# Designs tried in a protein design chat: VH-VL binders against Putative inactive neutral ceramidase B (ASAH2B). Part 32

Target 1, 165 residues: Putative inactive neutral ceramidase B (ASAH2B), of Homo sapiens (Human) (p0c7u1)
Amino acid sequence: MRQHRQFMDRTHYLLTFSSSETLLRLLLRIVDRAPKGRTFGDVLQPAKPEYRVGEVAEVIFVGANPKNSVQNQTHQTFLTVEKYEATSTSWQIVCNDASWETRFYWHKGLLGLSNATVEWHIPDTAQPGIYRIRYFGHNRKQDILKPAVILSFEGTSPAFEVVTI
Short names: E, the ipSAE of ESMFold2; O, the ipSAE of OpenDDE; V2, 0.75 times the mean of E and O plus 0.25 times the DockQ between their complexes.

## First folded at step 11 (VH-VL; framework fv_modakafusp)

Design x5 (from x1 with heavy chain T98R, light chain T31K I94T; at its last look DockQ between E and O 0.05; V2 from the best seeds 0.00; counts 0 for: pae E 14.8 > 2, placed apart)
Fold by OpenDDE, look of step 11:
Structure x5 (fold): chain C 165 residues (1-165), chain A 118 residues (1-118), chain B 107 residues (1-107)
Amino acid sequence: as target 1 above (165 residues)
Amino acid sequence: EVQLVQSGAEVKKPGATVKISCKVSGYTFTDYYMNWVQQAPGKGLEWMGWINPNSGGTNVAQKFQGRVTITADTSTDTAYMELSSLRSEDTAVYYCARGYDWEGFDYWGQGTTVTVSS
Amino acid sequence: DIQMTQSPSSLSASVGDRVTITCKASQRIYKYVDWYQQKPGKAPKLLIYAASSLQSGVPSRFSGSGSGTDFTFTISSLQPEDIATYYCQQYWSTPLTFGGGTKVEIK
């Protein structure tokens, strides 16, 4: 598989802990969080409504640590680019995270927050039509006095149009 | 109504320690981070650190590490910021401000003036 | 650390003028940017959060835009009560950092 993924840890926390709550704090340190009112896979920044071939479509999702997906490979890819096919009334995968046309960036934020950025470098040979970008991940959940669990999630961008020059 | 009420002005000698309180009301203390911000006279805002009152976890800016201790008392809904080894450069207004990821500092204390002079 | 480069440091405009302040982040911070207003002797007041969301109770003449590294704060029609220093802040990673501030005055 091609190495197109980049994992950027932009946040280095220096947390101090009291002895009495050290365990809880430690457990909380390793969990993924979504912004308040959001959930994993939510679209934070949708793609533009329209792109021309040769441009770069970008979608930003509420993300989770990609390492979680190593332990549980519910999904075989972090992302897909899909094209709507009117004849079959279905979305067809045209690219995944192994494609040369795609990029996956994970950006670590505050206290378990993270964003997943998917780029699709629209090739000049791309067929005009309606597309969407999907993100597949796993979040680590930790409940008090329970083992951590890995949960799968997915995000789907609003559709966007690709047109020829 | 959400309120953050800070303790009164302090005058300290160099080398001394100051402890400022920030008592909150009108919301659940443990639902929001409490931040501390320093503002020297005529200067901009500088984040000092925060505490998660729910967990007690703190994060202190490197500039203040070793000198700043941030605590929270959930029984009194009060956050504290203690600054030791005071220097003249620590002369400033200090603010507490509640915050949460993504939402910014939506409520602030009235500020506490700390003057460090010989 | 993420630096927030704010410009201009000061400006003077007439009542009714459109005022624009910019902040540039040293790193991509998406929309984790807030804008504050601080009047002399008062605590800062949150005006805009998440780059473009208007805080409750804030007049609609205030707005924010941008994503990634470049952010803009706008007062569509400057009012006398808007005399203050304005600050941007990134809330993406610690340490949290503010812009240098923009002092807004009326001509």
Scores: ipSAE 0.017, ipTM 0.645, lowest interface PAE 6.9, mean pLDDT 88
Fold by ESMFold2, look of step 11:
Structure x5 (fold): chain C 165 residues (1-165), chain A 118 residues (1-118), chain B 107 residues (1-107)
Amino acid sequence: as target 1 above (165 residues)
Amino acid sequence: EVQLVQSGAEVKKPGATVKISCKVSGYTFTDYYMNWVQQAPGKGLEWMGWINPNSGGTNVAQKFQGRVTITADTSTDTAYMELSSLRSEDTAVYYCARGYDWEGFDYWGQGTTVTVSS
Amino acid sequence: DIQMTQSPSSLSASVGDRVTITCKASQRIYKYVDWYQQKPGKAPKLLIYAASSLQSGVPSRFSGSGSGTDFTFTISSLQPEDIATYYCQQYWSTPLTFGGGTKVEIK
């Protein structure tokens, strides 16, 4: 697996078991689950605080099965890379999951747990500045004796800086 | 290591039934879909259907509805595809392939050749 | 059903050439396209998933791009061992469908 050692260091938090594994496994067979104390879209591994052009920024989020976004039929993107523009005091999208410089990986865990890894291969033409990575997903939730529902969620990385040096 | 091992080649007469097995090892069988793919001689790949081994739920392509039965036995970690009412155009190699929801069919069986002849 | 129109059906190129294969989906499918390589007598091998993600252990000369309906697969520098048939495959919705395949030969 890509960056298997780094991913494995995080799997303990991703694959946390409940107090009753047998019953919980039966209840989680068809749904997504977040680790205890976290929610979908939470950042498991932030980007480094600073990158040079040509480097790869990587963020790992608490994820959900990407098939849920496909079934939604209204899915617009899995991720954005955004740059802060001080002149407009706003974040501007510079690329998304349709861009050649981004990668999205989903790693399925046990008991409905998973994570989503987003990479941005920073082009040598990137402007210096403050950036962030956002992740957009959908989780499948089923309460006892109720129909399953698909819920949207978002995650946002801490900001990081890109420099030309 | 993940491994999918299919049953051996079959020679059948028209109208017969074939049942192909796909035994898995190296991963939790119930965590992934199992797909079946047909490839006629000199032709492209055609998806036949899948099974979710956890629930037993299946999806079968319309072309094969009524003739294909896809099953899974979680006690032996084995998926099965049964094709009935065989015709000469069913002569093909049949593959099982693990369906990783986002990462495609990352592991395939070695293929099972089925020959339908009089 | 979603049709994947793959072009060309065959091609010949020299070692070192850049090779491009296209697939066009009959509807919007975002990035849910895989690319497979198949050599004669062998099972297909996954090269690219999610339109552009390189499968582990696959040489970097292979790449993919596209979103929506138009997808491309590229071999940046064709090698003799790349003689094979290549298939795109959508997994946006069932039935899952493959392109017709592209047979790549060395001229």
Scores: ipSAE 0.000, ipTM 0.486, lowest interface PAE 14.8, mean pLDDT 82
ESMFold2 (binder alone), look of step 11: mean pLDDT 93; pTM 0.953

Design x6 (from x1 with light chain Y30W T31R I94T; at its last look DockQ between E and O 0.31; V2 from the best seeds 0.00; counts 0 for: pae E 9.2 > 2)
Fold by OpenDDE, look of step 11:
Structure x6 (fold): chain C 165 residues (1-165), chain A 118 residues (1-118), chain B 107 residues (1-107)
Amino acid sequence: as target 1 above (165 residues)
Amino acid sequence: EVQLVQSGAEVKKPGATVKISCKVSGYTFTDYYMNWVQQAPGKGLEWMGWINPNSGGTNVAQKFQGRVTITADTSTDTAYMELSSLRSEDTAVYYCATGYDWEGFDYWGQGTTVTVSS
Amino acid sequence: DIQMTQSPSSLSASVGDRVTITCKASQRIWRYVDWYQQKPGKAPKLLIYAASSLQSGVPSRFSGSGSGTDFTFTISSLQPEDIATYYCQQYWSTPLTFGGGTKVEIK
C-alpha cells in the first residue's frame, strides 16, 4: 500500500457479549455492509461540478475493508482519476492510487459500514477538461452456513470539470 | 404486518426495578437489532441501547451502563429492557424500535410509560 | 459522542408554508441521518432515511438533504396533519444520537 493512504478507525462504546459470542466474534471476521438502499461503490458525496487547478477534488463512496483487496488482486489500484478525450470518446487514466496527487482514506463505521474517500489534488499543470474519479474495492460477504466470499466492486463519480485559473 | 407490542404502564418507587417487554410479529425476530429509546415527559428521544437477538450481544449507552439490561427471548420473539435503581428522572416513555438490520427505526412499539414516584 | 444540534426548537407556520429544519453534526457523518415525525402521544415515525431518501408511504412534501455535517429537513407545503415534533438522528456511530427536536405548529 502507498504511504499516503490512511485507514481510520473509530472508537465505539463497548459491546457486551457472552463468552460464547465473544469467541465467535473472535473467530469470525466482520462482513462488509452497504447502507440501506445502497451498494458498494455507490457515490455518497460527488465531486463539485467544477474545480480550478490547485484545488482538491473529493468523492466519497460506499466502501469496504481494504484488506479484502490484499488477497484479491482483481483491481490493481484502489482508485483512478480519468479524463475524457473527445477525439477517442473514451476515458483515459491520468492518475491512480500510486500517484502523488491522490489520496485514499477508508473510514470505518458501525457493523460493517465504511466509506472510501478519494481525493485528487489537482496539479497546476492539469489540463482543462472533463474528469471523473473511480473507486475499486472488494467486499466480504458471509451467508449463513456458507463460506465467506470476496466480491469485487467499482464506483464511478459523476463527471466534473477542471478549469485553469 | 410488523407489530411491536410493549407491556403496560408501570408505577415504581425509587430504587425499584422495572422490566418492560416488547413482543414482535410479522418478521424474523433474530434478523434485526432491537433498540430501546427513552423519552422523558416533554423531552426528546434518547437511545438507550440495542440487542442482537440472534447472538444476545448488546450495546448500552454509557448513561445507562450498570443499570440497564437488555435481553431477548427467541422462543417467544420478545425483547426485554430492565432498568434498575430507578430514580425520579427515569420517569419516561420507553420505546422498543427496530429497522432492517440496524439502520433506521422503521417500526416502533406503542411505548411504555414508567412513573417513578415515592 | 456525536452531537446533533437541531434548529429551531419550535416554529409556527401557516398551512401551505414551506418549513425548514436543520441539524448540524459535531463531526462528519456523511449521509447517515434519519428524520422522524412524532405526534403527541404516539411513537416516532420514520420519514427520511440516509439524509434524503423518502420512506415508503411518506408524502412527497417531505424531503431531506445534506451531507457531511449539515442536514436539512423540509416540508414543501405544511398541512394541518403535520403538527408534530420532528427529530433528526445519526447512526454513523454509537451511541446513536438524536437532535433536540423541532415542534411544528400551525398558526
Scores: ipSAE 0.060, ipTM 0.698, lowest interface PAE 3.3, mean pLDDT 88
Fold by ESMFold2, look of step 11:
Structure x6 (fold): chain C 165 residues (1-165), chain A 118 residues (1-118), chain B 107 residues (1-107)
Amino acid sequence: as target 1 above (165 residues)
Amino acid sequence: EVQLVQSGAEVKKPGATVKISCKVSGYTFTDYYMNWVQQAPGKGLEWMGWINPNSGGTNVAQKFQGRVTITADTSTDTAYMELSSLRSEDTAVYYCATGYDWEGFDYWGQGTTVTVSS
Amino acid sequence: DIQMTQSPSSLSASVGDRVTITCKASQRIWRYVDWYQQKPGKAPKLLIYAASSLQSGVPSRFSGSGSGTDFTFTISSLQPEDIATYYCQQYWSTPLTFGGGTKVEIK
């Protein structure tokens, strides 16, 4: 909120707009926090080292409110599943959050803490190989008396193997 | 150095009220929630509630709703827990506790023993 | 309310033994579990936060692990000063809840 509007009494203006409790409650509802010793996108639970086709790979990340991402983009992706291609020594995206075989869940905790869970329901057609899961998000940071800032972050799981039946 | 200093032991009759203080020093009182924890003799720990000293907002566990009032005085950096309609099962040690960034209770008061007897 | 089921309720071990205590949450709480040590007549002391992070000044023989619903606390080599009651505590949602405690004794 801009504070340079024409008002005669700063104290009266502040009391008219909000109370200390109301403002604090609003800030607590809309700002994101990471757990002590962690940052947004850190992996809290890696996938298992190995899966067969038809199984579900699951990774849990330190998350942030997904509404932060919608403010600034169309076609925003929250996740990718990537396969390592040894011939090009690179990771290739095989699916994203729009794919029928992926799930993205956001789980709210207390006072701005949250987790993002990414599931990949490994299709029967998946090629054997080395895979990873990535998470892309935005966290909201607000210092008192300053406008909010939206910061991008990403997380990347340790690699895991998919084997055929 | 962070310190939480609680008021002294109390002996009360059933039906009375007790109010325990927790005075803090060594950190900014309004930056962290203050929690209250009950421990009956020979029993485990039970969370009673918290207060945000900045806003005065509280959360009280359902077991204690209606009997517990948690307050804070930012002019003296002191939190209070008041338990009314005392009964014998309220005999316990009561702790205040707080933690940096909600990641556990780093700092505890020394405990206040309340004995409820006729 | 989230129930924290802690086991065992008590155990007895020799100095140098590995001690393992478990907590199971009644719903997913990810990594939002603390572990406390309490000696008789003293306030609890935080040992482990966020399931596996060691609190400053706590000896490295203490460790924690787990995510989701199942959590483990380990003392790698029990020392005489470790006789105490240990509690897990979740802080994912209110009311904050503790496990029932595990009393650790020396044989």
Scores: ipSAE 0.008, ipTM 0.631, lowest interface PAE 9.2, mean pLDDT 84
ESMFold2 (binder alone), look of step 11: mean pLDDT 92; pTM 0.948

Design x7 (from x1 with heavy chain G57S, light chain T31R S93H; at its last look DockQ between E and O 0.48; V2 from the best seeds 0.00; counts 0 for: pae E 12.3 > 2)
Fold by ESMFold2, look of step 11:
Order: structure tokens, then sequence, then C-alpha cells
Structure x7 (fold): chain C 165 residues (1-165), chain A 118 residues (1-118), chain B 107 residues (1-107)
């Protein structure tokens, strides 16, 4: 399990310390919510079209609480950096959230909104080519009179180019 | 038509308390947070706090903590903001504001002028 | 707290001029910025939300742009009825905060 930058939202803090009614507490918990006209995993800020080795590629996605991915997740990956291989017409994973050159930040907004920021600190050994960043998350959905469910989602950045210095 | 109708202007002495009402019509009161905004004469806008009318949960900006109480009455679709221990610098127009969508305040009350003078 | 630094504090322009107002956030707030118009003695009116989305019923001469920390509000062709004070406002984190305002006048 990769360490994530964690913070206590005041809403979660209050629910943690006010546990007199389990059912009421569950019904009062704020679920994940996407902005108007968006879905989870949508790209809010794409990477620049081109980077040199040694630079930092950054993509920002509509996010959800990363704690949801700890529960009931079949894959323990929050992000991948992928390189396009034209010979096989496929994307090859070159690193993930366990890699030292990647950073994952979760930024809590208002009323269940959040962003996931992915940074790739491009190593000087990176091969030139076409890359993309993917984000894998889970959102919590609570229906009235039903148990909460955790739903998977993914986002994929537009492709960008890495060139040598 | 969505309307936010606030109570009338008030003149108060320092140390007193004022309670401003904001009655809503034209939308479901419990669907959106109600906000309170202060504007001192000739000055900009300052957020005071909000209430979730569905749960009664509030958040008050640190500047106003301890002096502001924000409440809601879902039987009358009315929000309230109470400001205690009034000072002359509390002389301002006070607005309630909300939106159908949390992305912006679509609807504002007409404002309530509070004057604090000796 | 997230501070919104708005500039200029006032400006004077002619009818038909392009007017530009900027806000800078003290930290990244992505695109969670509104722009409001306030005329004397009136409540503020929402013009732009989510940095660039035009509110229903607002004339197309108003626009917004930016992401991250730097945001711009533009009136493409200033009209006499646009005399007002304009405010940016962030809604990424509480406390919600407004810029200091820009008073727009016609010379």
Amino acid sequence: as target 1 above (165 residues)
Amino acid sequence: EVQLVQSGAEVKKPGATVKISCKVSGYTFTDYYMNWVQQAPGKGLEWMGWINPNSGSTNVAQKFQGRVTITADTSTDTAYMELSSLRSEDTAVYYCATGYDWEGFDYWGQGTTVTVSS
Amino acid sequence: DIQMTQSPSSLSASVGDRVTITCKASQRIYRYVDWYQQKPGKAPKLLIYAASSLQSGVPSRFSGSGSGTDFTFTISSLQPEDIATYYCQQYWHIPLTFGGGTKVEIK
C-alpha cells in the first residue's frame, strides 16, 4: 500500500467524533460528487503538449476520496504513466504510483468535490516518445435506505511528447 | 420565481444582538446551503458562514466565530443569522445568498442594513 | 485562508473599450472562481462561474478565463450599463473569499 498524503477534512472529523447514531451517521456522511457537467476521472487540466527530460508533467483529474480505493479495490494502483509503442500499437506502463518519480495528491474541495493531481518527474533516462497519464479511483455512492457502494472509475490524459534535453 | 426576502433594517447600540431572517420561496429550501455575506459601507464582500438546512450543520468564518449563530427553520423555509456583542465596525449590509448549484450564488436577498451607534 | 488579489482596484474606460480585470489566488484553486457584478445599493449578480462559464441571461460580451492561480475577467465592448464594481470569489475551500473589487467607470 503506497503512502498517500492524508489530511482530515473537518466534515469527516466531525462524523468521526459524533457517533451516537450509526444509521444517522451513515446517512449524514458526504459522498463523493463530481462538478456540474463532469464525471469522475475527467481531465480538468491536461499536461502540456511537450516536455523535456527533467521536467515535471502534471495532470489534474476530477477525483474521489482515495480511502475508497483501499476498500474493495482489486488493483492497488492510483496512477500509471504509459508510453505509446507504435510497433505494437499499444501503451506500455513505464511507472505507477509506487515509483519514486511520481506524485499523487488529493485535494478536497467543497461538498464532496475533489481533485486528483498526478505529477511525473521525468527522469533523465526517459525514452523520447508519446506518453499519457492515467488515474484510477473509486467513488462512494450512498442511496437512501441502501448500503453505501464503491464504484470504480478511470481517467486518461491527452497524450503528450517527451523529448531529450 | 426564486426569492430570498430578508428582514428590515435595524439600528442597534454597541453590545446588543441582531437577528436577521431570510425567507425563501421558489425552490426546495433543504437542497442547497444558505450563505451569509457582510459588506461594510464602501467596502467589499466578506463571507460570514453557511448552513446546510437539511442537517443543520454550520460553518462560520474564523473572524466571526463565537459571535455568529446561523440557524434554519425548515417548517417556514427561513434561515437566520444572529450577530451578538455588536461593535461599531459591524455596521454593514448583510446578505443571504444561495444557488441551485453550489458553483456560484445565483440568488441573493435584498440585503439588511444594520447600523451600530452609540 | 485563500487570498484573492484583484487588480486594478479601479479603472475608467470609454464605451466600446475592452476591459480586463485580473485575480490572483494565494494558492492553486484550479478553476473554482466566480465573478460578480454589483451596482450601488444592489446585491451582487453572478456573471461567470467555474472561471469561464457564462451564467444564464448574461450578455456574451462578458467572459472569463484562467486556471490554477491566475484568472481574467473581460468585457469585450464596455457599455454604459456595465458601470459597477466587479468581484472575483473562490469556492475551492472555506472560508469562501472575495477579491477586493474593481470599480469600473465610464470616462
Scores: ipSAE 0.005, ipTM 0.526, lowest interface PAE 12.3, mean pLDDT 82
Fold by OpenDDE, look of step 11:
Structure x7 (fold): chain C 165 residues (1-165), chain A 118 residues (1-118), chain B 107 residues (1-107)
Amino acid sequence: as target 1 above (165 residues)
Amino acid sequence: EVQLVQSGAEVKKPGATVKISCKVSGYTFTDYYMNWVQQAPGKGLEWMGWINPNSGSTNVAQKFQGRVTITADTSTDTAYMELSSLRSEDTAVYYCATGYDWEGFDYWGQGTTVTVSS
Amino acid sequence: DIQMTQSPSSLSASVGDRVTITCKASQRIYRYVDWYQQKPGKAPKLLIYAASSLQSGVPSRFSGSGSGTDFTFTISSLQPEDIATYYCQQYWHIPLTFGGGTKVEIK
């Protein structure tokens, strides 16, 4: 995995556990969950349709614990910023999680829920055009009587436009 | 059809303890968290806590810590909420509530009225 | 704790009117908000989950929107049977918290 700036939000809950439950929690890591009707990588909050250079584009995805990616390196980055190239009709990566312009925030919710927030601090030198933000993660799945499995997923934001001042 | 049937109304004196039951049918009791919600007369809804019937693990709101015990009997598909050291402020309707997964309370008990008076 | 500030506390409108209720969270809770309807003497009923998803069997005149901290519940055309108190609820963090409620009446 590439070096990246990762910010995690931890929240503590008032829980009452039996001794056996405490031991179980010590042994078992909470599995990742997606909200009802959603899946990992789904966009919870898209970017605005348009940004000016110097602004910050933000996309929020249904996330999973970044630690899952330590054991599975299907993706080498947590995020990409991509620009559409009309000549090749393809998306070109202009930034990733190692870029100075990007920020990755992981926020934990209840019972395995979490969100991934990607920020792109659009540089003044950014070329006008159509962009998108992608998120790459791994979720931990635990089925009854089966070993935990790490699955890869990806999310893609709707496209947005970057304009000059 | 999913049913959450709660025990009947209770009248208690201050300092007493009340235990309310919530019997479920129509779904697998151990698959979903069971929540308890308090509603004082003419007031809003207040979450008290939940239990995982499968493991017995509970989470109780700070306001009720030390006075509320939530339990589950998987042999009878019944959840319980016990509130001790009752005071007049505990006069309220108490609901059990659950939902598939846990996002949203799809199903509610009919409510149990608890009156605390000297 | 996450506070859910709901407004207004009460409103009166005519049949067919558009009714709007708002809920503001004290911190970002993304889309982890539900909306409930409670009629007098009855348990609450889930209408909207995940901020904007309509619960099964709920009339389409009910809707929800918003993300982050600001959320809106809407009745596009108020009906007599909609007389009730409505509540928002967040389930992003423990403790689960409800808005103060909005009592909706018909003029």
Scores: ipSAE 0.407, ipTM 0.779, lowest interface PAE 1.2, mean pLDDT 89
ESMFold2 (binder alone), look of step 11: mean pLDDT 92; pTM 0.944

## First folded at step 14 (VH-VL; framework fv_modakafusp)

Design z1 (from m15 with heavy chain N54D, light chain D28S; at its last look DockQ between E and O 0.03; V2 from the best seeds 0.00; counts 0 for: pae E 12.5 > 2, placed apart)
Fold by ESMFold2, look of step 14:
Structure z1 (fold): chain C 165 residues (1-165), chain A 118 residues (1-118), chain B 107 residues (1-107)
Amino acid sequence: as target 1 above (165 residues)
Amino acid sequence: EVQLVQSGAEVKKPGATVKISCKVSGYTFTGYYMNWVQQAPGKGLEWMGWINPDSGDTDVAEKFQGRVTITADTSTDTAYMELSSLRSEDTAVYYCARSEYYDWFDPWGQGTTVTVSS
Amino acid sequence: DIQMTQSPSSLSASVGDRVTITCKASQSIRNYVDWYQQKPGKAPKLLIYDASNLETGVPSRFSGSGSGTDFTFTISSLQPEDIATYYCQQYDNLPLTFGGGTKVEIK
C-alpha cells in the first residue's frame, strides 16, 4: 500500500509553494495531523540496510504541509543525506534538497495527514560508507482557544550502508 | 487478511431509516478513512461521505447532506452509515471502502442491498 | 463539485482489440485520478492509481495516462475476463467524484 505515491516535480512543488499571501494564510490554518501513535518526522518506511551505488534509497516520514516552512522563514532545506565519518565521529552532509540526486515528494492526505518521501539517487561516484537521510519540516498546531502555531520538527532514518558492488 | 464485512440486505418503506454496519479486521481501524459509496441498480458509483475513525471527523457529499450520518465505534472496529427519509431512488447497493492518503478505495466491503418499496 | 466526464458510456469490442476510455475533469486535478474495474455483482477493484501507476496484481495490459484535465485508460489487448464497467475517480477535492462509467462488452 505504501507504494502509492504522488510524484511532484520540484518545479511543480515550487509553483504551488508560491501561492499568494491570502492563500498561504488559508493553508496555514489547516491543522496538520500525525497518525495515532506517531509524531511528525517519524519514519514510516526506512531505507534498506544496504545499497549499491546507482540504486535509489528511499525513506518515508510522517509529514506536514511544506507551506508551513515558508511561513517560518527559519528553515532552508527539507532534507539532507549525511555520511558518517568515523575519524571525526560525526555526520557530514553530502547533499540536500537542492542537489540533483535527491527528490522530495509531499503526498497530501485529507484532514491534515501527509507523508514526506525522500529519495537519494545514489551517484556512481558515491563513497562507500554509512549514510542516513534526514527530513526537516514544520507542522501547524491548533490548540483549543489559542492561535495556531508553526512548530519545527525533524526525522532521521536508520543508518544504511552504501557499497560499490 | 484485511476484511470489510457489511451487514445484510434490508427492505424498507419510504420515509424509513436504514443503518448499515461495516466491521473491519486485519488492519488498524483508526489508521485509515472509511468511505461509503452508493450504486443504484444499473447505475454508476456515487461517493456519499467518509469518516476518520481516529478523530470522528466526517464529511458528507452535498446530495446526501442532512440524511446521512456516518459514525465509527473504535471499541468494535465498526463503521456505520445511517440513511434517513428513504426514497425509492435510494434503492441501491451500498459499499464501505477503506482509503488512505490518496483517497483511493481498497479494499471494499461486499455491499449491502437496500430496497425501498411501498 | 468537480465533474468527471467519461466517454464512451459503453463499447463493444473483440478479443484482442485495443480499448481506450477517456475522462475529462471540469478543472485541473493534477494527476489525482484512479481507475476502477467493476464486474457484475462485485465490488469495484482498483486498477490504476495516480493516473498511471498499476496496482499490484493487475495485468500489464492495463495502463493509464494523462494529467491536468484529460485522462486516458487503455486495455492493450482485450480479454474475455475484462468484461466490466470501468470508472475514473478524482480525489483532488471533496466531494470525491466518479466518472459515469464505461461498460465494456465482447462482440
Scores: ipSAE 0.006, ipTM 0.439, lowest interface PAE 12.5, mean pLDDT 81
Fold by OpenDDE, look of step 14:
Structure z1 (fold): chain C 165 residues (1-165), chain A 118 residues (1-118), chain B 107 residues (1-107)
Amino acid sequence: as target 1 above (165 residues)
Amino acid sequence: EVQLVQSGAEVKKPGATVKISCKVSGYTFTGYYMNWVQQAPGKGLEWMGWINPDSGDTDVAEKFQGRVTITADTSTDTAYMELSSLRSEDTAVYYCARSEYYDWFDPWGQGTTVTVSS
Amino acid sequence: DIQMTQSPSSLSASVGDRVTITCKASQSIRNYVDWYQQKPGKAPKLLIYDASNLETGVPSRFSGSGSGTDFTFTISSLQPEDIATYYCQQYDNLPLTFGGGTKVEIK
């Protein structure tokens, strides 16, 4: 897994002198949020239906702070590029977040909103076929008067085709 | 007020097992992690492990693996730490401490003294 | 494992003196470092969280700073009630680890 320390800043608590410190901390902690009607891992911008080798496929997901995934072993990578194999009727992983061909960008929004952008720089040697991009993350959730919990989520792009030349 | 109240002092023989409890009040037991910390006489603090009472998931420091069992009873809002095959070097004060996932410890229990002697 | 090397192990200073305690992590970590005060016969008490945030109710003479591998705890003006052992802690990675502690005494 690639290191993304630049996106792993710790959220800060607002200082208070109130005797209800526990309650205030619960209320003041910033948690990850998804846009209304959306959930974490939802695709905000799908890839184009077709790419040629040498082009860059891009998918934007509803994201969460990558720091939530640092110590969580639910997922071993932030992303996968997968190719459909007709013979086995299954998706095969061809790249992950450690691959040179992939890029993962986390864009922090306001009030806990964020986007995750996955790029796949399609190599010239890529085999023609049907591909998809998946995103794996963890969101920090906190209900009223409850402690924060870390939840895992997954996102999957619609399939797209890669062609040669 | 958030409080952690631990069970009383224990005196054990070498080879025995001790189980100490940590009862919580003033907050939701589930969702927070319960940590256990060992402090030998005149020594520093050493993290032993933690439990997520909601899931039952535990993580135990390598030093204590095989001898420490951490459990939680959500029906009584009580966490337990069981240490087996006691040795003289296990003589220490043991603390429970609340934390969120990878976060600071607050509050702490009052500590439980465990004495292991022949 | 991330080791937290705390120094000094003990110090004696006069009332009103500036006291500085350092904690060096064996590798670069985030600001996930806390400082605790432990008085004799008592449980540790949180003073500083996330490297530089003062816990509610803690006197302003206490402060924390640092990043990467080097973290510092400071008492700007030592008071008699500050006699205690102080510990740093990292929670950047498992296992969670504490510094060796610094015993602070008054001359």
Scores: ipSAE 0.019, ipTM 0.650, lowest interface PAE 5.7, mean pLDDT 89
ESMFold2 (binder alone), look of step 14: mean pLDDT 93; pTM 0.943

